# Ledger of designs, part 12: VH-VL binders against Regulator of G protein signaling loco (loco)

Target 1, 177 residues: Regulator of G protein signaling loco (loco), of Drosophila melanogaster (Fruit fly) (q9vcx1r247to423)
Amino acid sequence: AALECRVIVGYLGTIEMPKQISHSSKLQTVRSCIRKLRQEKRQPTIVLMCITPDSLSLQSSSGGVLATYSSARLNFVSSSSESENRFFGLVTSAVHNTQIEEEYEPSAGSAAAAGHISISHSCHVFVIDTKLIEHAQHLQRAHEFRLQCTRDPISNLCLEFPNNSEYVVNLVRSMYT
Key: E = the ipSAE of ESMFold2; O = the ipSAE of OpenDDE; V2 = 0.75 times the mean of E and O plus 0.25 times the DockQ between their complexes.

## First folded at step 4 (VH-VL; from n05 with light chain K30T; framework fv_tezepelumab)

Design n21 (at its last look DockQ between E and O 0.02; V2 from the best seeds 0.00; counts 0 for: pae O 11.8 > 2, placed apart)
Fold by OpenDDE, look of step 4:
Structure n21 (fold): chain C 177 residues (1-177), chain A 124 residues (1-124), chain B 108 residues (1-108)
Amino acid sequence: as target 1 above (177 residues)
Amino acid sequence: QMQLVESGGGVVQPGRSLRLSCAASGFTFSSYGMHWVRQAPGKGLEWVAVIWYDGSNKHYADSVKGRFTITRDNSKNTLNLQMNSLRAEDTAVYYCARDSEYIFTDSEYYMDVWGQGTMVTVSS
Amino acid sequence: SYVLTQPPSVSVAPGQTARITCGGNNIGSTSVHWYQQKPGQAPVLVVYDDSDRPSWIPERFSGSNSGNTATLTISRGEAGDEADYYCQVWDSSSDHVVFGGGTKLTVL
C-alpha cells in the first residue's frame, strides 16, 4: 500500500493565475491569493486532503472526491507568512488550449482571435483550524470523514489535525519537491 | 532591464482617432496590470485607464470613458489605447505604466515601471 | 470624486528636511503612493503603501499616512531632489486612480 497522509483543512477557494509565473514570484503570488480570499471573508469548506506520492486529493465529508491533482500538476506550495501560518496556498498547473480575443479599432470592425496551447496555473487556498486542539474536539470531525486520529508518538498530536500550515506545506514539499 | 516604450503619438484634429501602443520587455508582461497616465503640458499627472493582467477587467477615468479603449496582447507584450473623438483637452504626453500588483495584493494600484511617454496633440 | 490636495510648492535649503503633504478625506485609511518627476522625464516611484520604499530609492525618502494627511519626507535635501512630487491613491468607490495636483520642490 502506498504511503498516504490525511489532513483536515478548510478550503477557501481557487484563484486562476497568470500563465507565466516566475519562480521568484510564486511566493508573492500565493500570498496575494491568500490575501484576496481573506479579504473577501470567505467561509472555509472543511475538506479532507489526501496526499500520496502520486497525487493530492480533496474529499468532502460525504466521501465524494472534489478534486484530484497528480504530482506532476503540483507546482508550488507555501504558507502565507512566517508570522501568519494558518493559511497556505497550493499552486497547480494545467495544459489547455487558450484562445485570446483582441479588440481593435472599432472602425475596423474586426476582432482577431489566436489559439495556442498554454499552461495555466491555479492557486488553491486553505486554512488550518487552530481551534481544534484537543483530541476530543477532533472526534466529531473525524467521524464525519470516517477517520480516526493518529497520534504522533513524539508530539502526541493528532496527525490529521495539524496546528499550523507548515506541517502540511512540508508534507507536500517532501513528497513532490 | 524592465522597459516600456510608447508609440503612436502625433498631431490630430479634434474628432479624429488615434491609437497608442506600448511595448513591454524585461518582465513577464502577462502577469501585471497596465495603466495609461497622461500629462498635459505644464500640468500634473492624470490617470487614464487600467487593464487587468489577463484583460478581464478595465477601468477608465470619467474624462475618457466612452471614448478611449484600453486593450492588451499578452502574446506580443503590447498595451494599446484606442482614442476616439479626440478633444483639445486630450493633448498630453501619454505614459504607459506597469501596475505593481501581481495578482491580488492590498497595495491598491500603484505604478512602478514607466515608459518615457508619447506626445499626443489635438489641434484644429 | 475623490480629491488629493498638495501644496503647489515647497522650498528647502540643502541639507534640510523637506516635507510634502497630501491631503484627502480619511486618506489614512487608504494606501498612499508617491512619485518624483524631474523636468522632461517620466515619473519615478519613490514611496508606496504609505511608507515602503523601492530598494533603489535612497533611505532619506520616507512616507507616512495618518488621518487626513499623508506626508513625503525627504531628509538631507540635495539639489538633485528638485522635482515635482505627486501623491496617488486608488479610490475604491469609483475604481479610479487619483493623483494629487503635484508639489514643486525647490532646493535653494
Scores: ipSAE 0.000, ipTM 0.563, lowest interface PAE 11.8, mean pLDDT 87
Fold by ESMFold2, look of step 4:
Structure n21 (fold): chain C 177 residues (1-177), chain A 124 residues (1-124), chain B 108 residues (1-108)
Amino acid sequence: as target 1 above (177 residues)
Amino acid sequence: QMQLVESGGGVVQPGRSLRLSCAASGFTFSSYGMHWVRQAPGKGLEWVAVIWYDGSNKHYADSVKGRFTITRDNSKNTLNLQMNSLRAEDTAVYYCARDSEYIFTDSEYYMDVWGQGTMVTVSS
Amino acid sequence: SYVLTQPPSVSVAPGQTARITCGGNNIGSTSVHWYQQKPGQAPVLVVYDDSDRPSWIPERFSGSNSGNTATLTISRGEAGDEADYYCQVWDSSSDHVVFGGGTKLTVL
């Protein structure tokens, strides 16, 4: 089994999503988040996305870990559309239990403590710079991240510099969803 | 070293045509939009035209629309301005300039690399 | 159509702070860029997107934009800062790049 996949992506930003998202609307919601961040015209932050069976992490060129999401938190991943294949969204979930934060102490012999669980979602949006596919074009980036490129024996392209968002979406799906 | 070098300026009579060229080096020309900006002697900057990185979209100032045509050849790293029906008011130094926007922004044009300019004089 | 208004000149003493204004109707809702031009030279970008600097431009150059006024601020003014300064926006309603009329900064 693959132990680690690494890809260079541009991070655009994160949007907090509605807490109760139906399965059937996840794709539409991710596409909306992508559209909003594209409209905001943010400059991407280039990061190394490391994908392992246990987690997905984002690292800076200095080697610092910017974020880590355990596999249990990875809810959904999708690209923007079939015709626009440079952008994708990654949805992470967090579970909150407000009982502990409210300092509840049940009485002796009482039933289980009453409380409620809330789930929040964040959509993280990324972009693939397709002009970095050719080795000469991405050499500086590879050196900045201390990467040794892995050649795909079939295409002869570097796996760390994918040519579309669907490649990354499929990697994440194969690991977690 | 990023560089833009304009050429093709000169003295022409009103009603004649002139073609300006701009040679780009030191950066990936096909990744950037390009502008022409002019400056009449002793006056301020006046924008002339813009062309997107792939040539798919162009905009012109009203004062030149219908008379000037901006084009690019990404295989030769060149930007061109065809100027027809020249008038005395077109007398200026013409600069080419690189748009700084890349892949994300549709409408926030600013110019981070400029050429030295080429002088166009329209006089009878 | 869209007009950017700059004062024709601004004077400051060496070591003092210069402020150059760029007026426009609701300019605070757009991104403003600033260029420096010395005599006989091409313009140079000094501030973009209201307040960001290219990495080679010293922190003495800063910008702000709100309401109907954008401002270029040059702290600790030096003789080397003497130049013409232009503000610039993109006007999406006309599909035009618009420059202000320019401001001559003198350090005396």
Scores: ipSAE 0.006, ipTM 0.496, lowest interface PAE 11.7, mean pLDDT 83
ESMFold2 (binder alone), look of step 4: mean pLDDT 93; pTM 0.953

## First folded at step 5 (VH-VL; framework fv_iratumumab)

Design u1 (at its last look DockQ between E and O 0.02; V2 from the best seeds 0.00; counts 0 for: pae E 14.7 > 2, placed apart)
Fold by ESMFold2, look of step 5:
Structure u1 (fold): chain C 177 residues (1-177), chain A 124 residues (1-124), chain B 107 residues (1-107)
Amino acid sequence: as target 1 above (177 residues)
Amino acid sequence: QVQLQQWGAGLLKPSETLSLTCAVYGGSFSGYYWSWIRQPPGKGLEWIGDIYHSGSTNYNPSLKSRVTISVDTSKNQFSLKLNSVTAADTAVYYCARGGDTYEIFEGSYAFDYWGQGSLVTVSS
Amino acid sequence: DIQMTQSPTSLSASVGDRVTITCRASQGISSWLTWYQQKPEKAPKSLIYAASSLQSGVPSRFSGSGSGTDFTLTISSLQPEDFATYYCQQYNSYPLTFGQGTRLEIK
């Protein structure tokens, strides 16, 4: 059957990234997005991140789907640094055809006449609630999200309530690599 | 500057219900845990419980059967009710701001703003 | 519940002394410990969080150290305004618990 991994994270916000960004500077750009949102002291929204081979989705405690990113849109994921392991950024890409969205009747099929393709990148910043590491501390949250906790027999941690961002970063990388 | 102002009746008989309210001024109510803490005269501090702006609560197991903490976000207030008081409940009661979710996620936590304290005396 | 035990329960010291107060947790709490100062008839004031991080506006003569189960608050040069009771408090797990306090008397 299908592989599905679930993790409880706090969503801090989304920053639109520069359209022209080199692959080698993605890490520094993610770190800047994390730093900006940390400095704003935003209230995280607790969400369930569901990771399947086809997509990554964010769900509310009521079960509503807040966002879905197909695997093709998942560009990059990274934590802030080795010494700061509670925050991570997820970069998604979107392809836009602005001409088609604003014209209901395309002309003679010229690419310039029919529309222009643009690509945007968004950095979604998340934080790990380390108070939820202990099983007693996360039982209420698991109930609210209708989760059955999966115990890692090696670490004895519940996989849905990770102790740092690196677990989630590696999970996302392994699923979509 | 954040300020916490607390009020409520300070003299109770055994079996009555303690009721205190704390109002928050000069800062955000949302995004923080709000706690009640008590201190019997000449003794140490005991954490009673906290509440998040969503209404989610955590209580000290020693008091859980008798305690209710509630929030009114429209007034930036939270309150404490402690049922069936005895002389052992005589203390100064404080409201306090706990860490916000961001601070707690970063592994930092402190009660950084406190109310002025309310002496509650239960006659015996 | 995590028991927090402070030592000493009371001490007397002179202005200018270096003072240390210890706090021991009944089980590991990593660095998730805050120190408070409480003066007579006042609410506690946080001094140090995460075992060693100074709160904003706290004089630099205050410092904290330790991790796991053993923690220390140090005042490098005691001032007259430092007479107070000091509490440690763990935030590793619920319920949040305080040490019993250390009363610092200035001669």
Scores: ipSAE 0.000, ipTM 0.497, lowest interface PAE 14.7, mean pLDDT 81
Fold by OpenDDE, look of step 5:
Structure u1 (fold): chain C 177 residues (1-177), chain A 124 residues (1-124), chain B 107 residues (1-107)
Amino acid sequence: as target 1 above (177 residues)
Amino acid sequence: QVQLQQWGAGLLKPSETLSLTCAVYGGSFSGYYWSWIRQPPGKGLEWIGDIYHSGSTNYNPSLKSRVTISVDTSKNQFSLKLNSVTAADTAVYYCARGGDTYEIFEGSYAFDYWGQGSLVTVSS
Amino acid sequence: DIQMTQSPTSLSASVGDRVTITCRASQGISSWLTWYQQKPEKAPKSLIYAASSLQSGVPSRFSGSGSGTDFTLTISSLQPEDFATYYCQQYNSYPLTFGQGTRLEIK
C-alpha cells in the first residue's frame, strides 16, 4: 500500500508571493503571509489534507477534491513560530512560459531559439484546530470526513488530528525530502 | 541513482562543428534544465547553455551565434553543437543536470549530476 | 552578465585549519549561489546550494553564508581530501556564471 498521511486542518487562504523570493527569505515570507491572514480574522475552512509521495491534496467533508498539488509543485513548508505553532504555510510553485523563440537551423542564417520560464509561488496558510485534539472532541468531524482515527501509542493522540503545526510540517518534509 | 554519460568527437580542425551528446539514466528527464559547461585546460568553468525537457533553450550570449542545444525526450538525451570552432574552443566539455526551483526545500539550479567530461581539442 | 569574483585566487593551508573563501557578485543575486569542489580530472561536485544549504552527503564542516552580493564558503576544519579547487556559481540570471576559482593547496 502506498504511503499516505491524512490530517484535518483549517484552510485560511492563499496569498501570491513575490515573483522573486530568495531561499533565505522564504521563511520570513511565509510568516508574513500567515500574519496577514490572521489579521484579517478569516474563518478557516476545515479540510482533509492527504499527503502521498506523488501529491498533496485537499478534500472537503463531502469528499470533493478542492485542490491537488503534485509533489513537483511543492516548494516550501514551515510553521509560523515557536510561540505560535498553530499555523503553517505551504508554498507551491507554477511554471509559466514567458518567451519562446523558434529554433532555426544554423544553415538558414536564423537566430537560435530561446525559451524562458518564469516561476510563480503561492503560499497556502493552514491552522490547527486545538479544539479537535481530543478523540471525543473530533468524533463528529472524523465521521463527517469518513475518517478512521489512528491512535499514536506514544502520545495517545489521533494522527489525523494533530495538536500542532510542526507535526504536519514534519510530515510534509519527511514525505518529499 | 542518476547518471549522465556523454560521447562525441574529441579532435577537430578549425572551422569544423563540435558535436556532443549526453544521455541520462536512472532518473527523470522531465522537470530539470540540462546544461553544457566547458573548461579550457587549466582554466575556469564557462556555462554554454541549457535546455528544458520542453525544448526551451537558453544560451550564453558569448556563444549564442554558434551554439545549438537540442533534446530527444524519447531517448532521455540532449546534444550540443558548436559551429566554426577555433583553438579557443579547446576544452573539457561537461553535460550536467540543473535542479529546478520546484523541488521542495531546494529551489536550486545547482548542477548536482555531471557527465564524465569530453576533451575536445581543436588543432590544425 | 553577472560577474563572479572569488577571493583569494589561491591559498595554502594545513590540515585542521579553518578556511574561508569569498565570492562577490557584480549585482544582487539574492541567495541563488552554489559552491562547487573540483578535483583534478574530475567534474565539479556541488557542495552548497541556495548560498547556505548543504548538499546531501557533504560533510558538515562545509558551510555557506551570505546574500545579495557577498558570499562565503567556510571549511571549519580542513581535511586531507579537501585540497581542491572551489568555484562559486550564480543562477539568479542568465547567463549562468562562475567565479574564476580558488585553488586550495596544502601548506
Scores: ipSAE 0.006, ipTM 0.553, lowest interface PAE 10.0, mean pLDDT 88
ESMFold2 (binder alone), look of step 5: mean pLDDT 91; pTM 0.932

Design u4 (from a2 with heavy chain I104F F105W; at its last look DockQ between E and O 0.07; V2 from the best seeds 0.00; counts 0 for: pae E 6.5 > 2, placed apart)
Fold by OpenDDE, look of step 5:
Structure u4 (fold): chain C 177 residues (1-177), chain A 126 residues (1-126), chain B 107 residues (1-107)
Amino acid sequence: as target 1 above (177 residues)
Amino acid sequence: QVQLQQWGAGLLKPSETLSLTCAVYGGSFSGYYWSWIRQPPGKGLEWIGDIYHSGSTNYNPSLKSRVTISVDTSKNQFSLKLNSVTAADTAVYYCARGGDTYEFWSNPAYTSFDYWGQGSLVTVSS
Amino acid sequence: DIQMTQSPTSLSASVGDRVTITCRASQGISSWLTWYQQKPEKAPKSLIYAASSLQSGVPSRFSGSGSGTDFTLTISSLQPEDFATYYCQQYNSYPLTFGQGTRLEIK
């Protein structure tokens, strides 16, 4: 059976990141994105995050796929801060190839325009519902998403309902890094 | 102390509709799941369904097509209707509280059945 | 649906005996199991929730253990008032389901 992790999280939104971000600035950028969306007081959309070696997907309670990101597109993941451990940002990258394959007709001397490759980044912000940690609290939600809870024998918590964002961040990192 | 009192018709003919009501006293109606459970004579317990004070329901798939659970928050009451009854529906029916709930992002909690009605015997006979 | 199977279906014991009742789930339910006691012509009474947590007002002679698929209710020293039918119930997922019951009778 393919390794799969499933977690219920709240999706706040997506913010486009600057085209050029250094690795050292990614954390700060994610924090800024989280801050921005929090300030907007957006209501989170509850989604099932499915994490596999090949892809990360977001699903609705109806079973519909809201988004799928291949592992190759997953760029960065981080929690908001040490003091606030409910929010995390997932950065995905997209490669845009603007190479117009001009059919080189040898006779017409048209120089094949060297296509410019551009990379864009998006920050997807999520939040952990700390009121769904206990099984009794998330029984209904689990039912809505057709989930069977998996108990962690050490913490006695259900793996599908994390108690902090760092847990999810570690799951993602362990899967793709 | 929380008390559940239930009432409804006890004798039905086949194809009739079972109707029971449960009233809650001595506690908050809001913030709990409310369930119906039945027990055929000399048999075990079967969960029928539940309702939250907001009107959200869950039904046992075995009975879903015939069951309707409703709530009247103004009266602190919830009701059960079971259509097209047969002899197999003969049982003692209980209303019960599903324990404490906590609302966050409209997510209620669920625990064990801590308070029960007195039970209502419903007999289906031709 | 998750099927709950109790063992034994019936048990005879004497006052003072140690009694053990088991409940098996058809699939993993973590610790989300409740034990009930039911006396004749009465509604069930919750004894233990979350597999091992004693309900308020329940005597300490009652205990529960187990996780995953196998659970146990233990009465350390049977009292006259303990003769009844016992049920396990899972609340891991909908629909909520009960075991078939264990009738504890006086020997």
Scores: ipSAE 0.044, ipTM 0.631, lowest interface PAE 3.8, mean pLDDT 88
Fold by ESMFold2, look of step 5:
Structure u4 (fold): chain C 177 residues (1-177), chain A 126 residues (1-126), chain B 107 residues (1-107)
Amino acid sequence: as target 1 above (177 residues)
Amino acid sequence: QVQLQQWGAGLLKPSETLSLTCAVYGGSFSGYYWSWIRQPPGKGLEWIGDIYHSGSTNYNPSLKSRVTISVDTSKNQFSLKLNSVTAADTAVYYCARGGDTYEFWSNPAYTSFDYWGQGSLVTVSS
Amino acid sequence: DIQMTQSPTSLSASVGDRVTITCRASQGISSWLTWYQQKPEKAPKSLIYAASSLQSGVPSRFSGSGSGTDFTLTISSLQPEDFATYYCQQYNSYPLTFGQGTRLEIK
């Protein structure tokens, strides 16, 4: 209940994924999502990613919760050395009920039973500002998000302002395995 | 360690087209703005324009009608063309790396120039 | 366009002196200003970005301050290698613009 990890990341975008993805193809799919969004001229949205055993949430500097994903929805997380370890993708799953009697009609050949279920997958792409800790404005960002820096006892780096995407990926993996 | 190396013709006649190319070594080409800047002999610096790896460009309005900047991402190169040159276009031309779009502190997305090419003197005469 | 005006245009100083160069923007540019040093026959070298952030490898005797419209480059104890021309440059708005330069010469 008290275990919480917080990191500042830039949210770049979300890409809807194929309905069925094997584990062996997930890395290549995340790499493709990263490449696609890197080709676009986007400004990242700075968010606080809060990682607990039960959920992963994204919060604005104003304190508003932008998204929350329960641990059951967290499918896959990966970074790519193709992007100098600056980017990572987080894949979430969602289950949707589609009711024939309320929302949809059966097509030819479909069952007349109440309730239909579909599963969707989304790849959320994030970016690390690798120079943020070196900037004079580091304290301004901590203040904006009401953060107190937690120093890594080995590296003496601030854990809330990571300098590579692999750190965040490993943090998420360790929390949800 | 990022290094920019530039080349192109150094002597032009009026009305010709200036053409320079800059190659980027030792770092990522993608995610940065790439600029051309010029400096007339003994004078100050003037920004000409920039390009992002997607091909999106921004030009100095004073030159926009004559300037084209292009990119070849397969070669990590970007190029400058300046049409209809006159003696007033005589200058040392520099290529330079601009802002990393993923450094949150450097927004807006047009930033300072941390790496520069060696410079190319272009002379337009008679 | 945002005009960048440097003061003084030229300056004579001795080794060991404290040197101050001022840059004024014609409208607010927040902190989006870089200082460059340029020696003859060489490309400019970035010294300070974001008004006050020291570029990697630049000696600590260089410092920058200011925000809005008024900015200052300071060299706390001038060294022989610091004689050069200095430019400020704003990157708040297109077109990107430079100051006219300040020549720092041996007295």
Scores: ipSAE 0.025, ipTM 0.619, lowest interface PAE 6.5, mean pLDDT 83
ESMFold2 (binder alone), look of step 5: mean pLDDT 90; pTM 0.929

Design u5 (from a2 with heavy chain S106E, light chain S53R; at its last look DockQ between E and O 0.09; V2 from the best seeds 0.00; counts 0 for: pae E 17.0 > 2, placed apart)
Fold by ESMFold2, look of step 5:
Structure u5 (fold): chain C 177 residues (1-177), chain A 126 residues (1-126), chain B 107 residues (1-107)
Amino acid sequence: as target 1 above (177 residues)
Amino acid sequence: QVQLQQWGAGLLKPSETLSLTCAVYGGSFSGYYWSWIRQPPGKGLEWIGDIYHSGSTNYNPSLKSRVTISVDTSKNQFSLKLNSVTAADTAVYYCARGGDTYEIFENPAYTSFDYWGQGSLVTVSS
Amino acid sequence: DIQMTQSPTSLSASVGDRVTITCRASQGISSWLTWYQQKPEKAPKSLIYAASRLQSGVPSRFSGSGSGTDFTLTISSLQPEDFATYYCQQYNSYPLTFGQGTRLEIK
């Protein structure tokens, strides 16, 4: 059967990072983004994360696709023990072709401006905690996302409702590494 | 082992504001709803409201106009204020770790109000 | 609001008896119900969650059953330490609500 992993996660937000990120600073960057968004005390938005070999997508309960990231744009994923293994960050990259804008107007007769490429990064922060959802929403969440539980025979828990961030991080890493 | 310790003034006059604080030890403060529950002497239990560490609150509609619950995550504490008290507000007040507000079917680890403070008797004089 | 109605309001029983307490919800709550035991001058203690799951450290003589609107707490062989007041509580929806309590007394 086709490879697809589906998990319910809470989306906290995205931090844009236009600078290049070195490999040695990626973990620090994710940890910083997690801390920043936690300090903002946002309510998570519940989404369905669909993980396939080609892409990672986020869907609403109505089935609408909120975001899709091709596998080529998935730069880095990590959780942090500082957050009690409940939060993780996903870094995506984008390539832009943008014209250069001068602060001073060039003289008349300037030749055509050349296109320039730049790379930007975004860190998307998610939370994993079955206790973030209203009691009344428990069964409704499963129904709304039309999920059938895949039971882990050891823990007897539903794999689509993970209980820690490292599980989801490992799913993403396994799919794209 | 999670432990909740609570404190605040125990004797009030009518129209004053009830104020209680609960500190959380031995466990994660993040990821749970933290509740206040009260019990008038010799009577049953009434849920007052809860707060998530983000500051999001849910209040019992019967008390919503008078209640404020707040959190201080730097101290792992949350508090209750109840304005304009009357003798009807005399009760033992408990803080408690609230249960998961989202549960999947067949999740055996889930419980509601699994840790409670020792209780604070608040008396409103007539 | 979901109203929780317990029966009986009180009962007397002897050590060794089998005791049954019921709780009825005014609308369906699936299995999202907890039973508490409260002894005088103490905070309530969770006994059973999700209608039928024993809390850690609770003796096996306690059992819970039911789903939807009708729930039952059973004590199979009453012990001296079981004389207390018992409450049911739903956590299906806000506001969270408790039954009025059942006082279990020594006959």
Scores: ipSAE 0.000, ipTM 0.458, lowest interface PAE 17.0, mean pLDDT 79
Fold by OpenDDE, look of step 5:
Structure u5 (fold): chain C 177 residues (1-177), chain A 126 residues (1-126), chain B 107 residues (1-107)
Amino acid sequence: as target 1 above (177 residues)
Amino acid sequence: QVQLQQWGAGLLKPSETLSLTCAVYGGSFSGYYWSWIRQPPGKGLEWIGDIYHSGSTNYNPSLKSRVTISVDTSKNQFSLKLNSVTAADTAVYYCARGGDTYEIFENPAYTSFDYWGQGSLVTVSS
Amino acid sequence: DIQMTQSPTSLSASVGDRVTITCRASQGISSWLTWYQQKPEKAPKSLIYAASRLQSGVPSRFSGSGSGTDFTLTISSLQPEDFATYYCQQYNSYPLTFGQGTRLEIK
C-alpha cells in the first residue's frame, strides 16, 4: 500500500507570492500571508489533505478533489510562529511558458520566438481546528469525510486530526524532503 | 449522579409514529452526544442515532429515512421519532449518554455509553 | 458499515474459570472499542473503553486487549454475578455498531 497521510485541516485561502523570493525570506513571507488572511477573518473551509510521495491533494467532504499538487511543485512549508501553532502555509511553485517556440520552416520567414519560462509561487494557508482534536469531537467530521480514525498509541490522538500545525508541517517535510 | 429518564407510548399499530423522550438529570446536557439505542426481544443492540446539544444529528442509515432526533436544551431533553413503524420495530428502546467531547481520556465515562435510561418497551401489533 | 463479529455466540463456564470473548471488526477501528455487560431486563453497562481501559467501578478481573480489527475481553476468574450477555461496540466511525453479543451461561 502506498504511503499516505491524511489530515483534516481548514483552508483559509491562497496568496500569490512575489516572483522572486529568496530562501531566507520564505518563512517571513509565509508568516505575512498567514497574518493577512487572519486579519481578513475568513472562515476556513474544511478539507481533507492527502499527502503521498507523488502529490498533495485537497478534497472536500463530498469526495471531490479541490486541488492537486505534484511533489515537484511543493516548495516550502512552515508554521506561523512558535507561540501560535494553529496556522501553517504551504508554498507551491508553477512554471509558466509565456512564449511557445514555434519552429517555423525557414521558408516562411518567421523568426522562432524564444520561449520565456517564468516561475510563480503561491502560499496556501491552513488552520488546525483545535475543537476537533478529541475523537468524540471529530467523530462526525470523520464520518463526513468517510475517514476511519487511526489512534496514535503515544499521544492517544487520532492521526487524521492533528492538534497543531507543526505536526502537518513535519508530515509534509518528511514526505518530500 | 447523572440519571436518564425516558417515557413514551409502548403500544403502537403498524404505520404509526413512535415517540419517545429522554430527560437528563444531575448533570450537564451540554458537551455530550445523546443516543437512542434499541434492542428487539432476545436480540442484540442497534444504534439508532445521536444528537449533540447543538442539534447536530447522526442517524443509522438503516433508519435514517424514518428517524428524527430532536433536542430541547431548555429542558435537558432529547426525543426520538420513528415513522411508519412495523412489527420489526418492536424493541426495548434506550436513551444513553454517548460521551463527552473533551474529557475522553480523563474520565472513562466519556468514552462510552456510560449512562442509560431505564428502557421503554415499544410493541407494534396489528 | 463496520460489522462487529463476536465469538463465541454463547459459552458455558463455571465460577472461577478464565473466560475469553473475542470481537472482530470488518475494518480497522483503531482502539475505539467498548465492551458492555448486560443482564436480563437491564440496560447495558460499560466495562472497558478504548479497547483496554477499565471503566470506573469495574472489577479488575475484567480486562480488554487488541487494536485494529481483533479485540478480546477477558474475565480472569468468573464470579457468579458475571453471568450475562456481553457486547462489543465500535465508535471509530458512524454508524455506531455493536457485536451480536456473547451469552455467558453457568455450566
Scores: ipSAE 0.026, ipTM 0.626, lowest interface PAE 4.4, mean pLDDT 88
ESMFold2 (binder alone), look of step 5: mean pLDDT 90; pTM 0.929

